# Designs tried in a protein design chat: VH-VL binders against o27280. Part 5

Target 1, 266 residues: o27280
Amino acid sequence: MDSMNVPEVLEIKRIVEESESVKTFIFSWDFRREVRPGQFVMVWDFRDEKPMSVSLIDPVRSEIGISIRRVGEFTDRVHGLSEGDLLGIRGPYGRGFELMGRDILLVGGGIGMAPLAALADEATARGMRVDALVAARTADELLFLDRLEAAGVNISTCTDDGSCGFKGFAHERLLTLEENHDMAAVCGPEPMMFQVMRILDERDVPAQLSLERYMKCAVGICGQCCLDDTGFRVCAEGPVFWSQELSRVREFGRYRRDPAGRRVPW

## First folded at step 11 (VH-VL)

Design U12
Fold by ESMFold2, fold request of step 14:
Structure U12 (fold): chain C 266 residues (1-266), chain A 119 residues (1-119), chain B 112 residues (1-112)
Amino acid sequence: as target 1 above (266 residues)
Amino acid sequence: EVQLLESGGGLVQPGGSLRLSCAASGFTFSSYYMSWVRQAPGKGLEWVSAISKSGGYTFYADSVKGRFTISRDNSKNTLYLQMNSLRAEDTAVYYCARLDDYYYGMDVWGQGTMVTVSS
Amino acid sequence: QSVLTQPPSVSGAPGQRVTISCTGSSSNIGADYDVHWYQQLPGTAPKLLIYGNSNRPSGVPDRFSGSKSGTSASLAITGLQAEDEADYYCQSYDRSLRGSWVFGGGTKLTVL
């Protein structure tokens, strides 16, 4: 409990190349520090610290996996690391996903599939039927398909360019799926999540959505992860929110904020 | 020992308001969905409302939508039901119940608290 | 009235077998949602008797059993005893009612 806010320096045990731009870094983990799907960790490369989703939670092997997409200087440096190299990890933080019922729909866009892959493992172990809609711009960016299949997940794919599965956006594919789910979990680009949420609300399907926001402290004291109009802190009250909570949030799906707090388009 | 204890019932006039509380003990309250179920005198059980573990998602029977609000305070291990615009047909014993999020059954019940709505 | 239909009453002599039916629809029991059974003794709160169609909580005698088929479920009580005299409710979940927990109307069991 006391060490949650101090990075623990851990050795990279294994690296899985998920795609050209996404790697999963595997660490040994003492599960007395419990981790739930949808929680995040702060990854420290001794120069900067960024929030990253937990994509693998394996108490049997005492392993945790962190999936990181190469998008900038920090992630470029981390992608340059090898097995045996060190990273600082603090956490886990945030509210994870709740499960309900027997039939769950996962809707993931790009790296947003990372926390959903962890959730899929928990749901299948619990005996739930899991359907996953895996979305990306192109076939090369579809993540975790083999892992989801091995877990017994029923996979539907969509790509913006039609190179794999349904051609179009995740919410368009969703309209063609069966309406027999007890709940949904959604993670990906916020405009995608907004459109998916509206369809699920119309169908009266309870949905949980994982938001991405700028974070500094990760424990809710600095205010950098706050949402408009509600004061919700993504690192403390989220990152996973119910659709009913997000319906009160003006900024969701409309715009994002830079570190200075200015509105910018998604 | 897992226990649920309702309170706040009483006599209220039509159009009035009442808030019910349910104190939970003997289990990790924040790990469970919770529900309210009512039973009018001499009648059967009727589901009223349910709430997610965090309190962030709520469900209501059509008969109470817009008039009742379920909420929870996980720091106090307490479930609430705010009842507004009460009608005679709301007269019932109100039970707090622990809701299983996989089976959708209710494995722990309180003793109930009586709400009477009459002039 | 009740989304799930139960007979209003059933009776049996001590030692006999009785069954209580619970009839739903394609949007609840027929959509593979579980059926749960509750026993309510006079003046008391309901008590979970059977969950997940056929599972007994700890402390429930094995002479109580449940089953589900199609859009219907059944509670069976063998070796009927005087203490079994109570009201019995079935319960399920219904997707078509915007996500609602639904109960049967209740069955009064009388031991003769």
Scores: ipSAE 0.714, ipTM 0.866, lowest interface PAE 1.3, mean pLDDT 90
Fold by OpenDDE, fold request of step 14:
Structure U12 (fold): chain C 266 residues (1-266), chain A 119 residues (1-119), chain B 112 residues (1-112)
Amino acid sequence: as target 1 above (266 residues)
Amino acid sequence: EVQLLESGGGLVQPGGSLRLSCAASGFTFSSYYMSWVRQAPGKGLEWVSAISKSGGYTFYADSVKGRFTISRDNSKNTLYLQMNSLRAEDTAVYYCARLDDYYYGMDVWGQGTMVTVSS
Amino acid sequence: QSVLTQPPSVSGAPGQRVTISCTGSSSNIGADYDVHWYQQLPGTAPKLLIYGNSNRPSGVPDRFSGSKSGTSASLAITGLQAEDEADYYCQSYDRSLRGSWVFGGGTKLTVL
């Protein structure tokens, strides 16, 4: 058994309240184990296990952060935890983002901003110009704005109700932006990502997109996260995919598979 | 020692196909973008194609789009260039080059393999 | 024609200083992409000479220097030696059309 596949029981070092429904849990991390933005870890609360994106990578403080949205029983339990409590963490897994270019666009929706926030930190540290289109349903659901601003990211906000920034969806806001970037990284609701990718393709902007699928093993064995036709395993070949790869994925933006393997529309 | 070694070059008729390989050693192959650059006899350097670290994204010069396919097998530390519908103007020495992802230069080159397209 | 523009040839006597220019555009050098220089001796593969506008790889003597300004770059060779006779190419990245790596047309340096 590979040691990386054995959950490490880690103490919650800090908890950051990102929004009413999102918390970031901070852990000490040994960076001899490399972690990249876009990769995920399996979080184990000793009852259940769920994949979560890494939202903070801080080699200076030897810390990582995992942002979790409260959406169900597992996350309810996790949100009930306090600093000093324990969680099991194994990973990291999956393919992370590849940075390229001098000018990068980040497009995130809701909790999808989690991996993009980590990517923003890396990009800015490398001296890249970073623009971020941060989308949410309402103003109070916009994530990581202060953090991104502090990092020097140029932020454009988008809310469904118009309570902050552009009123509408991310792809609609994107259409109003004329600047082309060297590369884009996208993460959020798949319908959003689908529309954003379409626009970016039309503009000939290379794009990477992080997909979300039901994951069980996280190591490419069980096949629960396989994408139709291609056979891509989101946990192994992803979760970050290039737009050129996703162009071959028929189900992208259309449906996903539930834990029982049934097609479920977005 | 970091090195790249091209193979697969040769003589082929117009309309024919050829597959080039580039064996990489001495570095973590999957951590780098890779590229093919060619040089026609007595001419300058021309970028042909590039591929991302994972192989998920490919780049092509207009002169080879639709005819050439770049790919990589990271488990074998090998870069490939499938060349179809070859033309006389494709005659060149083909170099494999490692791309750095910070400066976007080519810091490692192979010795090249000659491709001759002639009737 | 090449995306980057170089003089086709330059010449100098031993010990002299020569410069090779490389002119790009707003989509490459002007887009903050660095310029790299390669030396190609007759019958050999290109060798990286300067990277990141002005950095020398190990083994490259300090008589070779590079600079960049605006949409242009320059390679300077001081104390010209006979072994410097070669073809020199500048290279950058172009962000247009989904991205491409672009070369200059090359400059033949003759040592008189």
Scores: ipSAE 0.908, ipTM 0.951, lowest interface PAE 0.6, mean pLDDT 96
Fold by ESMFold2, look of step 13:
Parts: structure tokens; sequence; C-alpha cells
Structure U12 (fold): chain C 266 residues (1-266), chain A 119 residues (1-119), chain B 112 residues (1-112)
């Protein structure tokens, strides 16, 4: 637990520009500390610390990749870094995705595709057929398409503005896809995940959904990542939950909480 | 040695309840889906229920849905089956089985525990 | 009555080859779900014999083999031995039953 609870200072090996607003930062990693798709790390820039998704898990090269979207002061500072610069990383934390069956559907919105890209690599490596529904506001914000294609993933796209693929929301596109999957994994804006979960529940497709909540400690002590109604801590019992678990959570898809714990609309 | 050991079977009246346990050893229990399969005396195998690695997703045969509840405690390496509203047709040997999440086969079986539902 | 259909019995003399069939439908074997085979010796729990249509777990003799074609599968036993006398079950997954693991009715193998 020593290394997981204290940030390890690591050198940025490579930076991949995934889009205008998203970069993947690649680090050497000792895989005696196991990392699974759906787990997260805390990234420390020596001033602040934020949870970030692991998008690349490469034991052959002994590398992990962390995908970060520029959305504020912390992420602006991190996006300003170069190869050779240092970041603190602690983790991994949380419960990752489970795989089941032979046919998996991935549904990702925006940066939510990051943990699903890692899962796609694991699923294809074990011989699963992988369909991915990749959603964004515009074509320029669709993430990981080349990587998914190279892995043999069958990609469907949708964009809010119709600039690529289906014009509309992920759940609308999902209604037009074949219903032949053994499981699904979903990550993106919580309202999207709620709508997608409803469709998958009607189809009796077991689904796992990755949630975010405000996090501080990442080990379940501070209570900042708790869900209403269940006492689940996203950093400890999640961030990945099964659809059957989330059906007991009234807040899912309806509201979020600000850093002070107040309910706010999505 | 990979082992599964069922317990909790016995004689119960119709409408009664029993809870079965399955103690797992010799493998990382939390890394596997688990299942219950039953066999009525002189009859074939019938799948009853299955549960995901975390316990967060469960499957039930129609014949037991609403009456039986599968669960697991990964800290104790134990699988459970809570059986309520028992009927004579639930009389069977109940096997705990380790479920392969890719092939959907059952590669490790316990020796079973007998449940008899009789007046 | 079983979702997967097996002959109720089969017999053979020592040294011979026997085949046990398992017939499913488009919602299980025909939807490309794997077929597994289990051996149940008298008075014992079932034991995995073949998984993923044709794979043998360690410790299972190579005289046991499995195959799958269309909506059907078969288990072949060559060099039949007295200790092969048992019940044999096939098993698959059926998507149409809201996600169910399904077994055949079982085949009693008698060694003459």
Amino acid sequence: as target 1 above (266 residues)
Amino acid sequence: EVQLLESGGGLVQPGGSLRLSCAASGFTFSSYYMSWVRQAPGKGLEWVSAISKSGGYTFYADSVKGRFTISRDNSKNTLYLQMNSLRAEDTAVYYCARLDDYYYGMDVWGQGTMVTVSS
Amino acid sequence: QSVLTQPPSVSGAPGQRVTISCTGSSSNIGADYDVHWYQQLPGTAPKLLIYGNSNRPSGVPDRFSGSKSGTSASLAITGLQAEDEADYYCQSYDRSLRGSWVFGGGTKLTVL
C-alpha cells in the first residue's frame, strides 16, 4: 500500500495528441502493481491532484497511458508539459471492468472512451468480438478511432451535430444496432449512461457503467465519492458498477454533486 | 488443490427456507463467476443461478426466479444460495460450480449438498 | 423436454468407438455458443470432460474428443473402457431464454 497511497514521481515518456483537447501521457510502469481497465489513478502536478482514467495498459512495453481532457486550470497546466517532464501518480484505485461472453458492446461518450479503449484491447486479446459505439458532440472530438480500428473493433459513430456517422445521441444510435451482445461497458456523460442503461436493461444485456464523483482520498476514507441511497463509494466499490447495482441508486442520471456536496442539475 | 465445498442442505417443509453455502479454496475466488446447478434424484442436471465476479450481477433460471437469491462474500471466499418458498420440485442435490466467463462452461464442481422438501 | 437433445442411452464393447450427439437450436449452439461435455460417474459429481467444443482439460485422455457443426455437437470416445460407463451431459448457453445455461437430458453409456 505504500506506493499506491504516496504519489510516485514518474517521467512522461510520450505524449499522444488524441484531439485538440485530449492528450494521452505515457509512463513506464512496473506491472507488479496490476492495472485493470476501468481503474483510475490520481495525477499530481505538484500543486493539485485529480483522478484520471487509464486508457493504455501495455505490459509488453511496461507502459501505461493516462488520457486527460483540458477542462480547467489543473488540466491546462498538465497539457502544457512536455516529454521528460514529471508527474506524480498514485494508484491504481477502484474496481475495474469484468468481461463475460464472446460479444461485447462498448458505448463511450467523449473522454469516456478512454477506459473503454483499454478494455477493448483486453477483450480483443482474449478473442472477443468487440463493437464500439463512439459518441461525441462533433467529429473532431471522437476519440481513439484509429486505435480501435487497428485492434479489429467494429466501430459505429455518432455526433450531436451529424458531422460524422449518425446524427444524434448515443442511445438513439443504439436502438438501430443489432441486439446480439453478451455484455456491455458504458462510460461517458451520466445522462447518456442512464439512457443507454435503460435500453440495455430491456434487452437483458448485462452492463457495467463507469461513474465519476468528486474524489479526494481515492481510498474510501473521506466519503467525498459516495452515492445516495447505497453508501457506495465510487473510489472503493466503483468506479465501475453493474447495471443491477445502479438500479438501486436514485441519483444516477438525475443530478450530480458539487465539491460542497450540494445537488446540482446535469 | 482447487476445491468447492457445499453445506447447508437438509430436510425442510414446503414453504420453508434454507441457505446453502459453498466454501472455495485453492484459487482466487473473486476472479471467477460462480454458479449453482441442481440434480433431482434420478434426473439430469439443471442450471439454477449464476453471479458475476463482484457479485453485482445475477442470473436465475425461470423456475427459481423470485424465490432464490444468489450472493457471494469475496472476503470469505464463499458463495451463497438463499432459497425461499421451497417446493417439492426443489428437492435435489445442489452443486456449486466455477463458471468460465468466456466459454460459459463449468470447470470445477463441488460434491453437492442434498435438499429435501417434504411434509 | 431438454433444450439440448441427447440420446437417452448408448452402448459399445471395450475397444470400440461410440458417439454421443447433442442437438440444439439457432438460439444456442446455432448462435455459435460453445458446447461443453461433462462425465458423471455413478454416485459422483459431474466432471468437465470437454470445453469450448473440442478442448480437453488436463488429465482427460485423448480418446475423448468433441466437435460441433451447425446446431449440433458430438462427443466421441475411442478405445472404449469399462470405466467410461457413466452419464454424459452436454451444455451450452441460450440467448433466447433471457440468458440461460442449458444442459442436455443426459446419455447413459453402457460398456458391454
Scores: ipSAE 0.712, ipTM 0.864, lowest interface PAE 1.3, mean pLDDT 89

Design U12
Fold by OpenDDE, look of step 13:
Structure U12 (fold): chain C 266 residues (1-266), chain A 119 residues (1-119), chain B 112 residues (1-112)
Amino acid sequence: as target 1 above (266 residues)
Amino acid sequence: EVQLLESGGGLVQPGGSLRLSCAASGFTFSSYYMSWVRQAPGKGLEWVSAISKSGGYTFYADSVKGRFTISRDNSKNTLYLQMNSLRAEDTAVYYCARLDDYYYGMDVWGQGTMVTVSS
Amino acid sequence: QSVLTQPPSVSGAPGQRVTISCTGSSSNIGADYDVHWYQQLPGTAPKLLIYGNSNRPSGVPDRFSGSKSGTSASLAITGLQAEDEADYYCQSYDRSLRGSWVFGGGTKLTVL
């Protein structure tokens, strides 16, 4: 089946409640169809379609997982589904993360940890040392801690309210960490990513960052996810970008465009 | 068979420009970091530049920063090195090399292409 | 000049054992990055000889061996043969300046 075209109707095999607002939906997957951490799929509930990052890649069980945060009407409907219910899945799409070196730093905020969790599994499977800075507003919103721990990831937590780990933002916590890595992977709120990238650049650490933009077609045709001045399409050239690429993107960390194409601040 | 084949070398005057190409075959080109290494006549090996799998991240030796640009076209299985503002000390055989992304070694080398910068 | 230091030359008679040292610093070998060795026969391109400190690619005889300790690495050749006469280079990685691959100055091995 061509991953660029028609959604495949899949049965929800299992649902994992990650937090009060996040669920992971697990599907059977034919791994002849390759999928990489950092790639996304379009999820279709037969009314609307939204891009979602792949958060679990399990070739042993022949499963993939998609973690979805409850944030609107679409996700409300999806969160109301049960095991055995159906969803349309097309993809995967986009450029995923590259791995290099022997150690990697993951910096994730909120649901941004979804693609990073998948990356962590791949990295640890390769025998890499993985450090993860997991950030959230509160302790209850920290995601995948047990999963990361089980994978052998060295975890540092950060919460806005100090309810777990470092009190403050991810970039503030990062400033207190002196160790450098071969590379870093970052995903979360764009203001967070912007600050984290700045610090990593100052430290000469190669970094990849996963951006979120409004996506409609997911195949680089409609242009809804185009980044200003560069013409980068988040769905085609991204969503994972190198820091060197993002340095050319004026809007990064500053504003985004809504579904109507209007500039909106972060 | 895994193979790298360099081309584009030649004679150029100081301050001139030259573009090298490296054609890859026998492996999934987009799955590897790539590198350029040069060797001046009678001298040792010197790393010049490297590029990530997607081409989104580039590395340069201090000796060539600002003058050389590494790029790749994964659809053509080709690596490039644009050399500007060439100097006499840039005279060397330039090798294309495949990098492994874990050990940071170079497991495949081309035959090299000679670049001579002379007035 | 080279970030990694090698002796400029070594020699040995056929059947003997020779070693080539490679000395780095805390920013490369000492930072626990792996050392690789390359053999360059006269008039040819370099060939990977040892990777990951001590691993041999297919086709490389077991009389070639590599080791690493601290900030240094070593290539050992046992049962030296005439065809081993070549230049040998060690290579590692340095994460400074956004990352760089670094070579030794090379060692010319002469078989007497």
Scores: ipSAE 0.854, ipTM 0.938, lowest interface PAE 0.6, mean pLDDT 95
Fold by ESMFold2, fold request of step 14:
Structure U12 (fold): chain C 266 residues (1-266), chain A 119 residues (1-119), chain B 112 residues (1-112)
Amino acid sequence: as target 1 above (266 residues)
Amino acid sequence: EVQLLESGGGLVQPGGSLRLSCAASGFTFSSYYMSWVRQAPGKGLEWVSAISKSGGYTFYADSVKGRFTISRDNSKNTLYLQMNSLRAEDTAVYYCARLDDYYYGMDVWGQGTMVTVSS
Amino acid sequence: QSVLTQPPSVSGAPGQRVTISCTGSSSNIGADYDVHWYQQLPGTAPKLLIYGNSNRPSGVPDRFSGSKSGTSASLAITGLQAEDEADYYCQSYDRSLRGSWVFGGGTKLTVL
């Protein structure tokens, strides 16, 4: 095996401004390379390479969308690009979400709504009833609301500052929602996901949660994305895990690791 | 052409252990939830256990919780049931079934394997 | 008692119509979970007969039909034939039992 997994250079077909800080970059995609909600891609700007959520999976139009929040040097450079500019994409990688039953709850915080928006499209296409709890710090950071509404998703919002919907955290709003779902899918800040998982476990709702960890290879050989206690590699066995899998992982919700592998608190 | 084939049944004493296997063919095994269902002699069908596509989430009937473990190996297209602390009431034909994740019905069944728990 | 209730037996003459009831509760059929029906011929494994309340898999004769209303479901067999002599089971999902698949007790159909 002399080949390596290298990015394919693709043209930005369309850019959607989702918020002041989040853009979705849309590319033509050959779906002989299957993409499932919850999988990720590595995005290369010819200087650096970062994992990014797939937020749009549209085989009919032969398009994928990748949603990117401006948070640092790499994402600042990517946000400065225009339609027609080039990016390298390798993937998809990782385990995506599974669906079960007829009633699904999505709980997304900030950019965590990106993979859940793709899942919502798949769930509604199957005829599932979809409830989404969309959380952010402020109203103008709530993502994908128009798209979710157009898909027929029943939306509940919460904001830390109360500027839209419920004032408070996603897990506090969750306590006030009906307990009639067959499963849940959760993605967002890990402290939020930990609290949401606790509630869903108490309610015996099967839940899948999408984790973020430091990544280099994205194919499971470098060990940089491993979880303590289990040896799970987020890029290979995840990033989507079932709540029963995460119950065996003590680091979840407790701490994270920096690029040097050191434990740091959340 | 879609087929499920159970194996590993037999005679075992109370308190003993047994591991059942179910070999799948003719479909993409990793794309389906799977289930075990049993039928005691002269009795009806009783659901035993179910498992998600990845194997990461499992369900158990109350009668087997803590004693039975469902698992799968998607690289080998095989479903397993580890049965520990067996009791006489576990005597049954054990069926492997393919579970529909939307309807929650079981559209493909194996032929079954007999487990007898007796002194 | 089984979670879903079926009559223990039913009989009919060739050519007749018979029905088999399946009664659940608010935590299964009444919570909008589908009902499925299985036929088990003597000495064989169960076979899916009806899924999603009323859908027939390929190869199942159209004289088998299913319906659901409220907390109950029904399997109807018209034009009864000798080979229909079998055990019939209904099945659903019950969320109240920490998520479980539940079967009826079974109905023995005798063709006279």
Scores: ipSAE 0.709, ipTM 0.866, lowest interface PAE 1.3, mean pLDDT 89
Fold by OpenDDE, fold request of step 14:
Structure U12 (fold): chain C 266 residues (1-266), chain A 119 residues (1-119), chain B 112 residues (1-112)
Amino acid sequence: as target 1 above (266 residues)
Amino acid sequence: EVQLLESGGGLVQPGGSLRLSCAASGFTFSSYYMSWVRQAPGKGLEWVSAISKSGGYTFYADSVKGRFTISRDNSKNTLYLQMNSLRAEDTAVYYCARLDDYYYGMDVWGQGTMVTVSS
Amino acid sequence: QSVLTQPPSVSGAPGQRVTISCTGSSSNIGADYDVHWYQQLPGTAPKLLIYGNSNRPSGVPDRFSGSKSGTSASLAITGLQAEDEADYYCQSYDRSLRGSWVFGGGTKLTVL
């Protein structure tokens, strides 16, 4: 393994509580190592290692942020950490988002808003008009609203229970919107992304989508994150894919493979 | 020095195929959208196709959709245009151009390669 | 035929000021996409002359200027010189049909 892929032990500089289940961990970052929205890092708690999207990129403060949702043993341990504690970080890896057009639509569900928040910052900094459709199960699970608003993003919310914004799913809310954008970036539950992509394709809106798969090496060697038929490696050719690429991926929106290689439906 | 160099042009019969190449040097190729623009003899400039930085998204003019395929190999700093089912009206000088993704202009052009479709 | 409309030809005497117009629509110039201008000398490839409506690349004389308003743009050339005789093209981006780069029909500038 390349020495550049050795985790760097970093101190947690700050912790932002985004919701009951999501925390953003802030680290000092040497920006001689470039990082782009949509890329991910491998987070090592000295026991296990997991891929996490970068949710904050701040060259001014020389910081990056990693937003982590509490979903299992690894993330439970990480959520138990405090400022000043240490984590191993290696990366960044993968292909990030490409910005195009004058106005873009961000569609995010749950923790999927993490990479999109970083993209929103870049887009607004470039002077682009940014609309964001932020989806969650409940109002208290909506992520990064204050941050997006502060950046000048036009936000539309939807919740499964109707506790905030449109009652329903992201693709349903999207159907009610008449405006077409120059480009869209999508990240969240794969069934959501699948439906959103279909709508965007019908509207002739170029779209990029960030996929999630079981990932082990992060460097395109082990093949654990390989997509069926195409051979796309989510860690190398992704995690961000164009809709034109995903149109060739039959697996997308239908199933994933678990660590044992078994097909698991969404 | 930033440079684009086209190759692959020539004479081909109607219905034939031709593959153009554009070699890029002097800049980070993978950081830019690329495009093909053509100019028929004595006519104006016509945009033909464009491709995203990664190559994952392609754009085509209606006049070439279904017949032309743009692609790129970032490891070789090369842009390609596969032209199938060529027609007489495809006769033109084909230019490779670098696109900026902020202004959406074409700031670097190659010298062009001539494609002639004739019986 | 061309998405952007230019006059086919303009002419001027040395030292004079000439203007070339470029008219678009709500899906390109009117959608706040920038207009770029290219100069093409006889037998040569196009060269970027103006980018981002009014910016000059290095090496382009300040005699050349660009402006944009509404759905139209304009290229102005002051102090016209013999070497300015060329074809000039405006270009923008059109957001319709999943996006396309669009050119004007071109304007032949003759220096009298």
Scores: ipSAE 0.907, ipTM 0.951, lowest interface PAE 0.6, mean pLDDT 96

